# Ledger of designs, part 5: VH-VL binders against Methylated protein MJ0556

Target 1, 173 residues: Methylated protein MJ0556, of Methanocaldococcus jannaschii (q57976)
Amino acid sequence: SKFVKLHLVRTLNKYKELQKIRVKDVMISGDVIITTPEKTIKEIFDEMIKHNISGMPVVDDRGVMIGFITLREIRKYMTSHPYLNVGEVMLKNPPYTTADEDIITAFEKMIESNKKLDQLPVINTKYPEKILGKLEGIIFMEDIIKLLYENIIKELKTLVSFYNHNTEIKIKY

## First folded at step 18 (VH-VL)

Design x4 (from w1 with heavy chain K54R)
Fold by ESMFold2, fold request of step 21:
Structure x4 (fold): chain C 173 residues (1-173), chain A 122 residues (1-122), chain B 107 residues (1-107)
Amino acid sequence: as target 1 above (173 residues)
Amino acid sequence: EVQLVESGGGLVKPGGSLRLSCAASGFKFSWAYMHWVRQAPGKGLEWVGHIKSRDEGGTTDYAAPVKGRFTISRDDSKNTLYLQMNSLKTEDTAVYYCTRGYWQEYGDFDYWGQGTLVTVSS
Amino acid sequence: SYELTQPLSVSVALGQTARITCSGDNIGDKYVHWYQQKPGQAPVLVIYQDSERPKGIPERFSGSNSGNTATLTISRAQAGDEADYYCQAWYSSTDVVFGGGTKLTVL
């Protein structure tokens, strides 16, 4: 149908536009909540609850990225050793992204990582596979999901609704 | 204040052995990558080797001219880095610096000791 | 085996700008760090990660790195800047390479 073709073209164009969106266009670059390796896991647990967050970049005194810590790491020791330093329990090789990377690749890193992060630090680094560099921001999975919903899923739901209305076969997406 | 103080340098004959120490203070030593860098009289800087932090395995790497003869170790309870030098050669004559690579490989060396002179001569 | 090549010496008039180069294969893909060494003293870090200045290093020290050449720039050269300067980069976890050093003379 004419309307199906129109919506397919719109969906393809929106996907092409989505592929042009870079991490820097979606990331939070100001007011990133960070921590340092000298802080205790008790202190950052309280801070995570206060700000309703589940992870924090860890930086040194120069702002260089040195690790990442989540509630997962904290829960291992919170009851027995609440005063351990962040530097002793943090992830030293977390997944990360860069400001110029496209958001689809960043999303894939989140879902495919063995650390299963719902956020990625955005790092300016010259050494792939090393986090050595400056923290530039943080990108959240939920912000990427919103863009996918606004640009792709809405169009697909429209196509499926049109198909279901014009046929006796229902499709679920 | 970060301080690194080398000791143990001196005169030794070719084929001999010497052990250098580097006393560290003012930072969490167990978190740090530590390095030895040497400088022959009138010459430039030359990397000797390093030891990783304890939580990353405490493994060592060495420059080719010293591999098999030199051993880097650490005692985190004493905040001390060591360099054991065996089968010394005249070309090992240099000032030996202890330096900090802190959090990870591929970074800068941000603090240096004043060095200790090792002279290998008949 | 990797090498970083620096000029043996550079001269600069007082108050002028000095540039010290460090050449190596694809050095622009590496972080370059720079150290100042005065006679009888230990090296001091003056630039890290190509262009960053540690606390206490004056603004007149700057750095750049692209292609096969990294450059340390000292603007408004002072007599106290007279020293040897070394570049340094990692080519692998076992290839930590220093340049041969450059003697800066302030005239």
Scores: ipSAE 0.600, ipTM 0.806, lowest interface PAE 1.7, mean pLDDT 89
Fold by ESMFold2, look of step 19:
Structure x4 (fold): chain C 173 residues (1-173), chain A 122 residues (1-122), chain B 107 residues (1-107)
Amino acid sequence: as target 1 above (173 residues)
Amino acid sequence: EVQLVESGGGLVKPGGSLRLSCAASGFKFSWAYMHWVRQAPGKGLEWVGHIKSRDEGGTTDYAAPVKGRFTISRDDSKNTLYLQMNSLKTEDTAVYYCTRGYWQEYGDFDYWGQGTLVTVSS
Amino acid sequence: SYELTQPLSVSVALGQTARITCSGDNIGDKYVHWYQQKPGQAPVLVIYQDSERPKGIPERFSGSNSGNTATLTISRAQAGDEADYYCQAWYSSTDVVFGGGTKLTVL
């Protein structure tokens, strides 16, 4: 029917507009909590608990990004080797995103990673296969999910309201 | 606090061999890509090759003029980088520098040793 | 086969601005690093990743990189800046390329 086709087009257009939201619109760019390779996994475990975070970018002494570490890597060694350095266990080639990438693609990178990441570093680099470059921020899966939820719920409410409005004036025999 | 000290340079005839050493301190040696860069007297800098970090398998790459003749190795228990030079030619005459690479390829060279002179002449 | 071209020499008056160029094919797509070398000494890193300054390098040292040319700029040149300067970039895992070097003379 015509009204069904119009509503499907409207819903698809709303989804397409959601796809235009970029990482820079959602990311945290100020006061990103970072660590260094010389710190111990015990130290950063305590820091992660204090700040209620599950991962941290790892930077060198100049602030250049060199890796990423999560609770998953820490848990492997925390009991037996709590003084192991971050540099020994960090991910050297973590998934990452860029400020201009759309949030749907960033979300897919989080989901498809066999590392099961709930956040991605946002990096500006000249070498797309390497993390060598400037850390611009962090994007969290939770913040993407909140945007998807708010927009999907708004569309569902609109669809239900539109359908209920049409069925209320639809003559039934 | 980072220090790199080369040794083993000297005079050698063409066709001969030398082994250079680089003693490293002040950083976690096993984490670093390490490089050799040479400089002929009065001339510019030339990359010789590198060895990757331990967790990358310690693999090596070489510049074309030295490939097959030079071998880079490391002993992480002694914090020492080596350059084995075989079948030396007069064009290998240079000061040889040990330098620390970035955590990956494509980075800068942030610390350099003082260099050790290798002279190849008949 | 990659080559980075630098002028052989550059002269600058005390207190003036010196510019040292490094030309290479698509060098703007690469990170360029710059080294200072004084006679009888090892090179010292002065600029990394095109424009970043390591700790201890004065703010009067700056860098830029676009197109086929990277440039090291030294403002308010001092006698102690007299040295050889080399640019360097990676074109592949086996193509680490240095420029030929530029002798900076402070007049």
Scores: ipSAE 0.590, ipTM 0.808, lowest interface PAE 1.5, mean pLDDT 88
Fold by OpenDDE, look of step 18:
Structure x4 (fold): chain C 173 residues (1-173), chain A 122 residues (1-122), chain B 107 residues (1-107)
Amino acid sequence: as target 1 above (173 residues)
Amino acid sequence: EVQLVESGGGLVKPGGSLRLSCAASGFKFSWAYMHWVRQAPGKGLEWVGHIKSRDEGGTTDYAAPVKGRFTISRDDSKNTLYLQMNSLKTEDTAVYYCTRGYWQEYGDFDYWGQGTLVTVSS
Amino acid sequence: SYELTQPLSVSVALGQTARITCSGDNIGDKYVHWYQQKPGQAPVLVIYQDSERPKGIPERFSGSNSGNTATLTISRAQAGDEADYYCQAWYSSTDVVFGGGTKLTVL
């Protein structure tokens, strides 16, 4: 139908537009909550609870990200070794993104990492293949999902609604 | 304060062997990427080799001129880096520096020892 | 083998600006580090990652890197800046390469 075709084209166009959005347009910069490797996991746990976050970049004295610590890793050791240093528990090879990467790619990195991350550190480096780089910000999965919802999912809902109304076959989600 | 102190240098004949040590303090040595760099008298700096941290596998790599003759090792319990030099040649004559590397790759050497002189002569 | 090329010597008048170059193929795509070495002393890191200064290094020291040339700039040169300067980079992931060194003379 004309309606379906129109909305399909709109959806495709919206997706293409999303691919043009860069991480730097969505990331949080300047107010990133970070930690250092010398802090204890107990201290970091308290900070995570306080700020309602599930992970923190670990940075050194130069502001370079050397790892990432998540609530999941902390939980593994909190009971038995609450005074372990963050550097001993952190992910040494965390997923990361750069400012110029598109948000869809960043999102894909988060869901494919098998680390169940809801955030991704943004680093600046001449060697994007290396895990170490100066921390520039952090991008949250929630922010990307919001964009996806507003631009893609809503359009799909409209299509599904139309389809269900005009056909005998109903798709339920 | 970070300190690196080399020792073990001296005079040795060609074909001989020598073992250098580097005592490290002021930082978590076991996490450090360590290097040896040498400098022949009146010449420039030359990279000798490195050893990664144990967490990174503790693997080593060497410059072509010393590969197969030199061996880098570490004792984290003693905060000590070693350079075993075998089959020494006259061209191995140099001040040997122990250095701490920043980053695993593509990093700088942020701290250096005072160096120890190795002279290979007949 | 990869090579970094530096001038053998550079002279600068007291209070003026010295520039020491380090040339290499596509060196601008790499991080370049700089070391100062005074006679009878060990090298000291003065610039890392092209343009970053370690703690304790004066602001007079700066670095840049683009194209095929990295440059160490020493503004307001002092007598104490007289030394050998070496650039350094990594090649092939595991090979560390130093430049030949530049003797800086302060006149």
Scores: ipSAE 0.648, ipTM 0.864, lowest interface PAE 1.0, mean pLDDT 91
Fold by ESMFold2, look of step 18:
Structure x4 (fold): chain C 173 residues (1-173), chain A 122 residues (1-122), chain B 107 residues (1-107)
Amino acid sequence: as target 1 above (173 residues)
Amino acid sequence: EVQLVESGGGLVKPGGSLRLSCAASGFKFSWAYMHWVRQAPGKGLEWVGHIKSRDEGGTTDYAAPVKGRFTISRDDSKNTLYLQMNSLKTEDTAVYYCTRGYWQEYGDFDYWGQGTLVTVSS
Amino acid sequence: SYELTQPLSVSVALGQTARITCSGDNIGDKYVHWYQQKPGQAPVLVIYQDSERPKGIPERFSGSNSGNTATLTISRAQAGDEADYYCQAWYSSTDVVFGGGTKLTVL
């Protein structure tokens, strides 16, 4: 089982390397598509389609993070009230992460949130129980998943293929 | 342009009551946390209390010296903040400012009214 | 209850740098906001969240906050900077605390 041991060690080492990667190393920090509370949900729906995105940080006129809005909030009201303002429907307490947090913890926040978000705003705040702070970027689940695939899932699939070739027990991955 | 205009100040005897109003314009009032801050003559600023935005339940918090005697309320249909002051004491003599805390607790006060003077004396 | 301590007065020569301190327990863990008040006028926000300038506040106003002390710095002081200055922080949802105020005198 030398082959199996080698790939297990390599897989564990890749996971350890992933734990060292910080949000700031993966996040988008320039040209983040943001919105303001005074815009209408119709305006931001059009903007989301134009940029092929499903969510936007909401900031005040000073750039301070005040909320987050997704297609879920927009679709809930779009039929009946397309001209509602973003400030009336936005998530005021969205999940968020920080630049120095590791990407595995950020991924867990996306999965464990009651909103099932595919992205998190990255903010700098002194009040971890409040969203009050500066928007520093946005991190996408897709980018974390690519790192997981390249460093962990690919190695595990290699191990399962080897195991299935050398045994009568079959594992589905 | 954001404007806040206080009114209702005046002279009142100890034990009396007074109601202050703050007319707001130039922003979405119902989204805002609103505060009262007072300043005794020749003294510094002192926070009185606040009322949360409507979508946060419109609840209030007060500084200890006024709790139980003062009541903050709002009428979003009239863009107006109120301060009901009961059982007034001479130490309540001050200029009373309304100010905007806007989006949440723990923030700055970005716009202030001109203030209205309340004098409590015999 | 929480207190924020400021010097009663600070003097600065025209064109020089003024520093106004605001001291409090673990104030570096809080956002500190600063207000300027001229006689007979309402306060005006000049620094928020420790070091950020609102629109219209010149770059010569700056702020810092660490440990037990926040500082408002006014470079190249002008006669128009003569005013009372207050720091303010939240220690809880019911403990909004202002410093006692500092009278800045230019010349």
Scores: ipSAE 0.611, ipTM 0.811, lowest interface PAE 1.6, mean pLDDT 89

## First folded at step 19 (VH-VL; from x7 with heavy chain K54R)

Design y5
Fold by ESMFold2, look of step 20:
Structure y5 (fold): chain C 173 residues (1-173), chain A 122 residues (1-122), chain B 107 residues (1-107)
Amino acid sequence: as target 1 above (173 residues)
Amino acid sequence: EVQLVESGGGLVKPGGSLRLSCAASGFKFSWAYMHWVRQAPGKGLEWVGHIKSRDEGGTTDYAAPVKGRFTISRDDSKNTLYLQMNSLKTEDTAVYYCTRGYWYEYGDFDYWGQGTLVTVSS
Amino acid sequence: SYELTQPLSVSVALGQTARITCSGDNIGDKYVHWYQQKPGQAPVLVIYQDSERPKGIPERFSGSNSGNTATLTISRAQAGDEADYYCQAWYSSTDVVFGGGTKLTVL
């Protein structure tokens, strides 16, 4: 059907258009809540609860990102060793993205990570493996999912509406 | 105050050995990448090698001219970096500096010791 | 092996601006660090990651890096700026390269 072929092409074009959206267009770039390696995990737990956040970039005394800490790391040690330093517990090689990377690639990094991160730090560095680099922002999985849902589900609903109108089998969504 | 103090330099004949030490204080030594850099008299700076932090297994890399002859080690309980130099050559004559790369493998060297002179001559 | 080329000597009049260059293949793709060394002393970091100043380094010191050349700039040169200056970059895990050094003379 010409209608089905048209909407398949439209869906593919929407996916291609989503691939052009960059991390910097979606990320949170100001007022990122950070911590330092010398703080204790108890202090960071209290701060995470106070600000209703589940993860924090860790920076050195120059503001260079050196790690990432989440409630996952804190919960492993909080009951037995609440005064361990962040620097001993933090994830030192977290997944990351860059401001110019597309949001689809960033999303794939989140879901393919064995660390189960719902956010990625946005880093500017020439040596990301060796120097995590300047923290430019944080991108959240939720914000990417909203864009995917609105752009892809809208087109899929149109296709389902066509299918329901032209067949005796009705699809509910 | 971050402080690095080298010791163990001296005069040695070609083919001999020396062990240099670097006493560190004022920072969490076990978290740090540590490096040796040398400077021949009247010449420029030359990287010798490094040792990674404890949590990365304390592995080492060396510049080509010293690989196989020099060994870097650390004792985190004593906050001390070591350089074992074997099969010394006259071109190894230099002031040897201990320097800190702290969090970064490919970084700058932010604090330096005073240096210790090694002279290799017959 | 990789090389970073610096002029052997640079002279600057008191109060004027000195520029010390560091040339290398695609050095703009690397972070360049700069060290000051006075006679009989250990080097001191003055610029890291191309253009950043460590705590305690005056704003007169600045850096840039693009293409094949990094530059250390010292504005309003003072007598105390007279020293040797070295650039440094990493080209691999075993190729840490220092420039040959530049003697800055403040006239």
Scores: ipSAE 0.653, ipTM 0.820, lowest interface PAE 1.3, mean pLDDT 89
Fold by OpenDDE, last read:
Structure y5 (fold): chain C 173 residues (1-173), chain A 122 residues (1-122), chain B 107 residues (1-107)
Amino acid sequence: as target 1 above (173 residues)
Amino acid sequence: EVQLVESGGGLVKPGGSLRLSCAASGFKFSWAYMHWVRQAPGKGLEWVGHIKSRDEGGTTDYAAPVKGRFTISRDDSKNTLYLQMNSLKTEDTAVYYCTRGYWYEYGDFDYWGQGTLVTVSS
Amino acid sequence: SYELTQPLSVSVALGQTARITCSGDNIGDKYVHWYQQKPGQAPVLVIYQDSERPKGIPERFSGSNSGNTATLTISRAQAGDEADYYCQAWYSSTDVVFGGGTKLTVL
């Protein structure tokens, strides 16, 4: 079908275009909620609830990311040890991305992580295996999903609709 | 204010032993990635070894020249870093500095003690 | 063994700009840190991660790192800048290397 071929090609092209979108084009850089290792998990919990977020980068006075804290880690200790410091509970080698990484790769990092992250810190680092980079921003999974939906999922929906219509015609006639 | 104060230096004969201490204050020592660095008289800086925080396993590693002879340890309850030096050699003569590593590997040493002099001589 | 090479000495006139180089294999791919050591004193961190300044370090101090050479730049040199300067890098997770040090003389 000419229609199917056209939409398949469109889908492939859109995917390739998404691979060209860099994290820096999607990330939030000016309004990143961060914490410090000296704060308590109770304090951080309250902040997460207040801002409706599930995690935040942990940074030092230099603005360098030294860890990442999520609600998952907080929940483990909130009831029994609400006054533990963030530095004691934070992920010390969290997944991260860089500004120049493509959003598909960033998305894959999030879903492949065993930490169930819905966001990734964006840091400037020379070392892929270690953090200690300046925090440049944060990218949310939701923002990437929206791009996937608008560019890929909608095309698939169109194809499925076409397929179903043609199938019904074949059944009737 | 972050402070590191070394002690225990002195004169020792070759083959002897010496234990250095580093008293830390002004920061949460238990979180600290600590290092020893030495400087022979009139020479440059030389990394001796490190000890990670207990949260990171408290593992140690050493420079090749001191491996097997030196041992780094820590007592977090006393905010103290130690360097046990055995089988000392004349080439071990140096000012020994305790330093705080900036959190993780590949980081800088952001604070230094004033050092303690170890002289190995017959 | 890995080595970082620094010039033995650099001279600068008062108020002028001094540049101290640190050369090493692929050093541009690594973070380079710089330390200042005055006679009879402990080293002091003056630049970390190639170009970042710790709090309290004057803006006159700057750093760069590319290729095989890192550079510490001291602009508007003052008499108090006279010291030994050491570069430092990690060649592995357990291999810390210092340069040989450079004596900066302010004329």
Scores: ipSAE 0.763, ipTM 0.897, lowest interface PAE 0.9, mean pLDDT 93
Fold by ESMFold2, look of step 19:
Structure y5 (fold): chain C 173 residues (1-173), chain A 122 residues (1-122), chain B 107 residues (1-107)
Amino acid sequence: as target 1 above (173 residues)
Amino acid sequence: EVQLVESGGGLVKPGGSLRLSCAASGFKFSWAYMHWVRQAPGKGLEWVGHIKSRDEGGTTDYAAPVKGRFTISRDDSKNTLYLQMNSLKTEDTAVYYCTRGYWYEYGDFDYWGQGTLVTVSS
Amino acid sequence: SYELTQPLSVSVALGQTARITCSGDNIGDKYVHWYQQKPGQAPVLVIYQDSERPKGIPERFSGSNSGNTATLTISRAQAGDEADYYCQAWYSSTDVVFGGGTKLTVL
């Protein structure tokens, strides 16, 4: 079908356009909400509620990335040990991305993580396997999803609607 | 205030053994990567080895000249780093420094003790 | 197998700029740290991660690192800057390399 071929070409072109977008073009680079290892999980839980966020980069006193903490880690201990330090429970080897990485690769890191992350810290490092570096920003899954929806999902919905109209086999989406 | 204080240095004959200690204070010792660095009299600095933080498994790595002869250990309940030195050679004569890598395996050494002298001679 | 080469000595006139080099294979891909050591004392960190200054180290200390050379720069040299200076980098988990040291003499 000519309609199907046209939509496939348009979808491929939209995907190619997305591959040109870099993390630095989408990330938040100022006013990143961070924490330190000496704070208690109760303190950062209160801060997460205040800012409506589910995770925070953990940095040392020099601003170097040392870990990441999410509500998942906090919920494990909040009832029994609300005064544990962040340094005791944080993820020491979190997934992360770099400013020059494309947003598709960053999204894949989020969805392939065992931690079900909705955000990644953006780090400038010479030692990527050791996460030793400066925090440059944070990128949220929500912002990537919006780009995917506008560029890819809309095209797929159009194709599925055409397919459902022309066959007895129905696809839900 | 971070402090590191080495002790246990002295005179020992070749083939002998000696145990060094490093008392740490002013930081959460169990979070820290800790290192030994030595300096032969009138010579430069030489890395001896390290022990990782408890949450990274507390494993050790050593420089080639000391591997198999030296053992680094830690007691987090006493905030103390140890260096067990066996089969000592005259080439091991040096001031031994305890130093902190705190959060970083591949990082800088931000605080140093004043060192303890080990002399290996007949 | 990895070596970091420093000049044995560097002389600088009071108030002038001293530059101490640290040469190594592709050292620009590594973080380089610099230590000052005065006679009879332990080393003190003066630059970390190529160019960052710990708190308490004067702004006249700076660092750079690219290609095969890292450089410690001391502007407006003072008599108190006279010391041995060592560069240090990690090439692997077991290859922690110090340079041979540079004696800085302030004339």
Scores: ipSAE 0.598, ipTM 0.807, lowest interface PAE 1.9, mean pLDDT 88
Fold by OpenDDE, look of step 19:
Structure y5 (fold): chain C 173 residues (1-173), chain A 122 residues (1-122), chain B 107 residues (1-107)
Amino acid sequence: as target 1 above (173 residues)
Amino acid sequence: EVQLVESGGGLVKPGGSLRLSCAASGFKFSWAYMHWVRQAPGKGLEWVGHIKSRDEGGTTDYAAPVKGRFTISRDDSKNTLYLQMNSLKTEDTAVYYCTRGYWYEYGDFDYWGQGTLVTVSS
Amino acid sequence: SYELTQPLSVSVALGQTARITCSGDNIGDKYVHWYQQKPGQAPVLVIYQDSERPKGIPERFSGSNSGNTATLTISRAQAGDEADYYCQAWYSSTDVVFGGGTKLTVL
């Protein structure tokens, strides 16, 4: 449930080391798979399958993100209207993050989204309610989860080490 | 090449009506937010109103001075933007420009027509 | 109502740098766009989103925005730069505001 997910995020925020990790440290910047609004959903579907992704940013000729297209949306129209343009199907106000945002916040945005996104576009924008900024990268949930797990394990090891040094009882891990 | 061409301007008496048209080409008109901006002789630019794309609901909004008197509409099948002006006043005298908004709200006006002159005079 | 304030006129010597300001409450938190208008012509976008140049606009044109002031900078001013310049911003999702315009004279 959404409540359980939020509780998880709150719990993760207790780990100070995680709060220091920014989106820019985890995101992919150079090899972002993008599309344009003039492409057909059929073309984009093939691209998504090829790269095993469930969505991609829609970018215009300025390099500005103008939307986000998901596999879910494509599937709704693929059978009946395979030649629809991406611009007609894309999310026009998708969730997004910025390079300087912490990864926990980014993770929270993903899990709170009703669009079931496994990735967030990274943009530079002044408006929190609109996407008019240049696309800087993309961050995947999988990479965030991996990083969270690694840091939690490190913290646990540190605690166990501390305990073992201060007590006669030794915990093996 | 993006082109916007206004038409329909002319001389009209106070209280009269006039309908302006803007023919668009060179881009997918149905995706565009469209705006009207006017400029009185020797004065600055003044925003008149806008119409959103159909995908965004095709809603309209207007500046306070023209609200209730002007109506913006569009025909995507004809790539044409309209401005219906009713109850015209002398202060409505201006060159009226058709402009394309950059995608959504908060964007710039990246293309402008050459404008059409509307003169309201007794 | 929200207002953007520009100086009525700015003068610059040929080859020098002109700066045109646009002031507004918390304008630094908004994107500011700039337009050039020559006599008898339609406005032309010269800067968008504070500091971005459209294709075809010379590098001499630059923009910045911080605090309560946005600035259009025209370096190495040319005679052809003589025009009216307007700043523009959105103060809400449906409220577009233009500055009063600045007449730039190249001496």
Scores: ipSAE 0.715, ipTM 0.872, lowest interface PAE 0.9, mean pLDDT 90

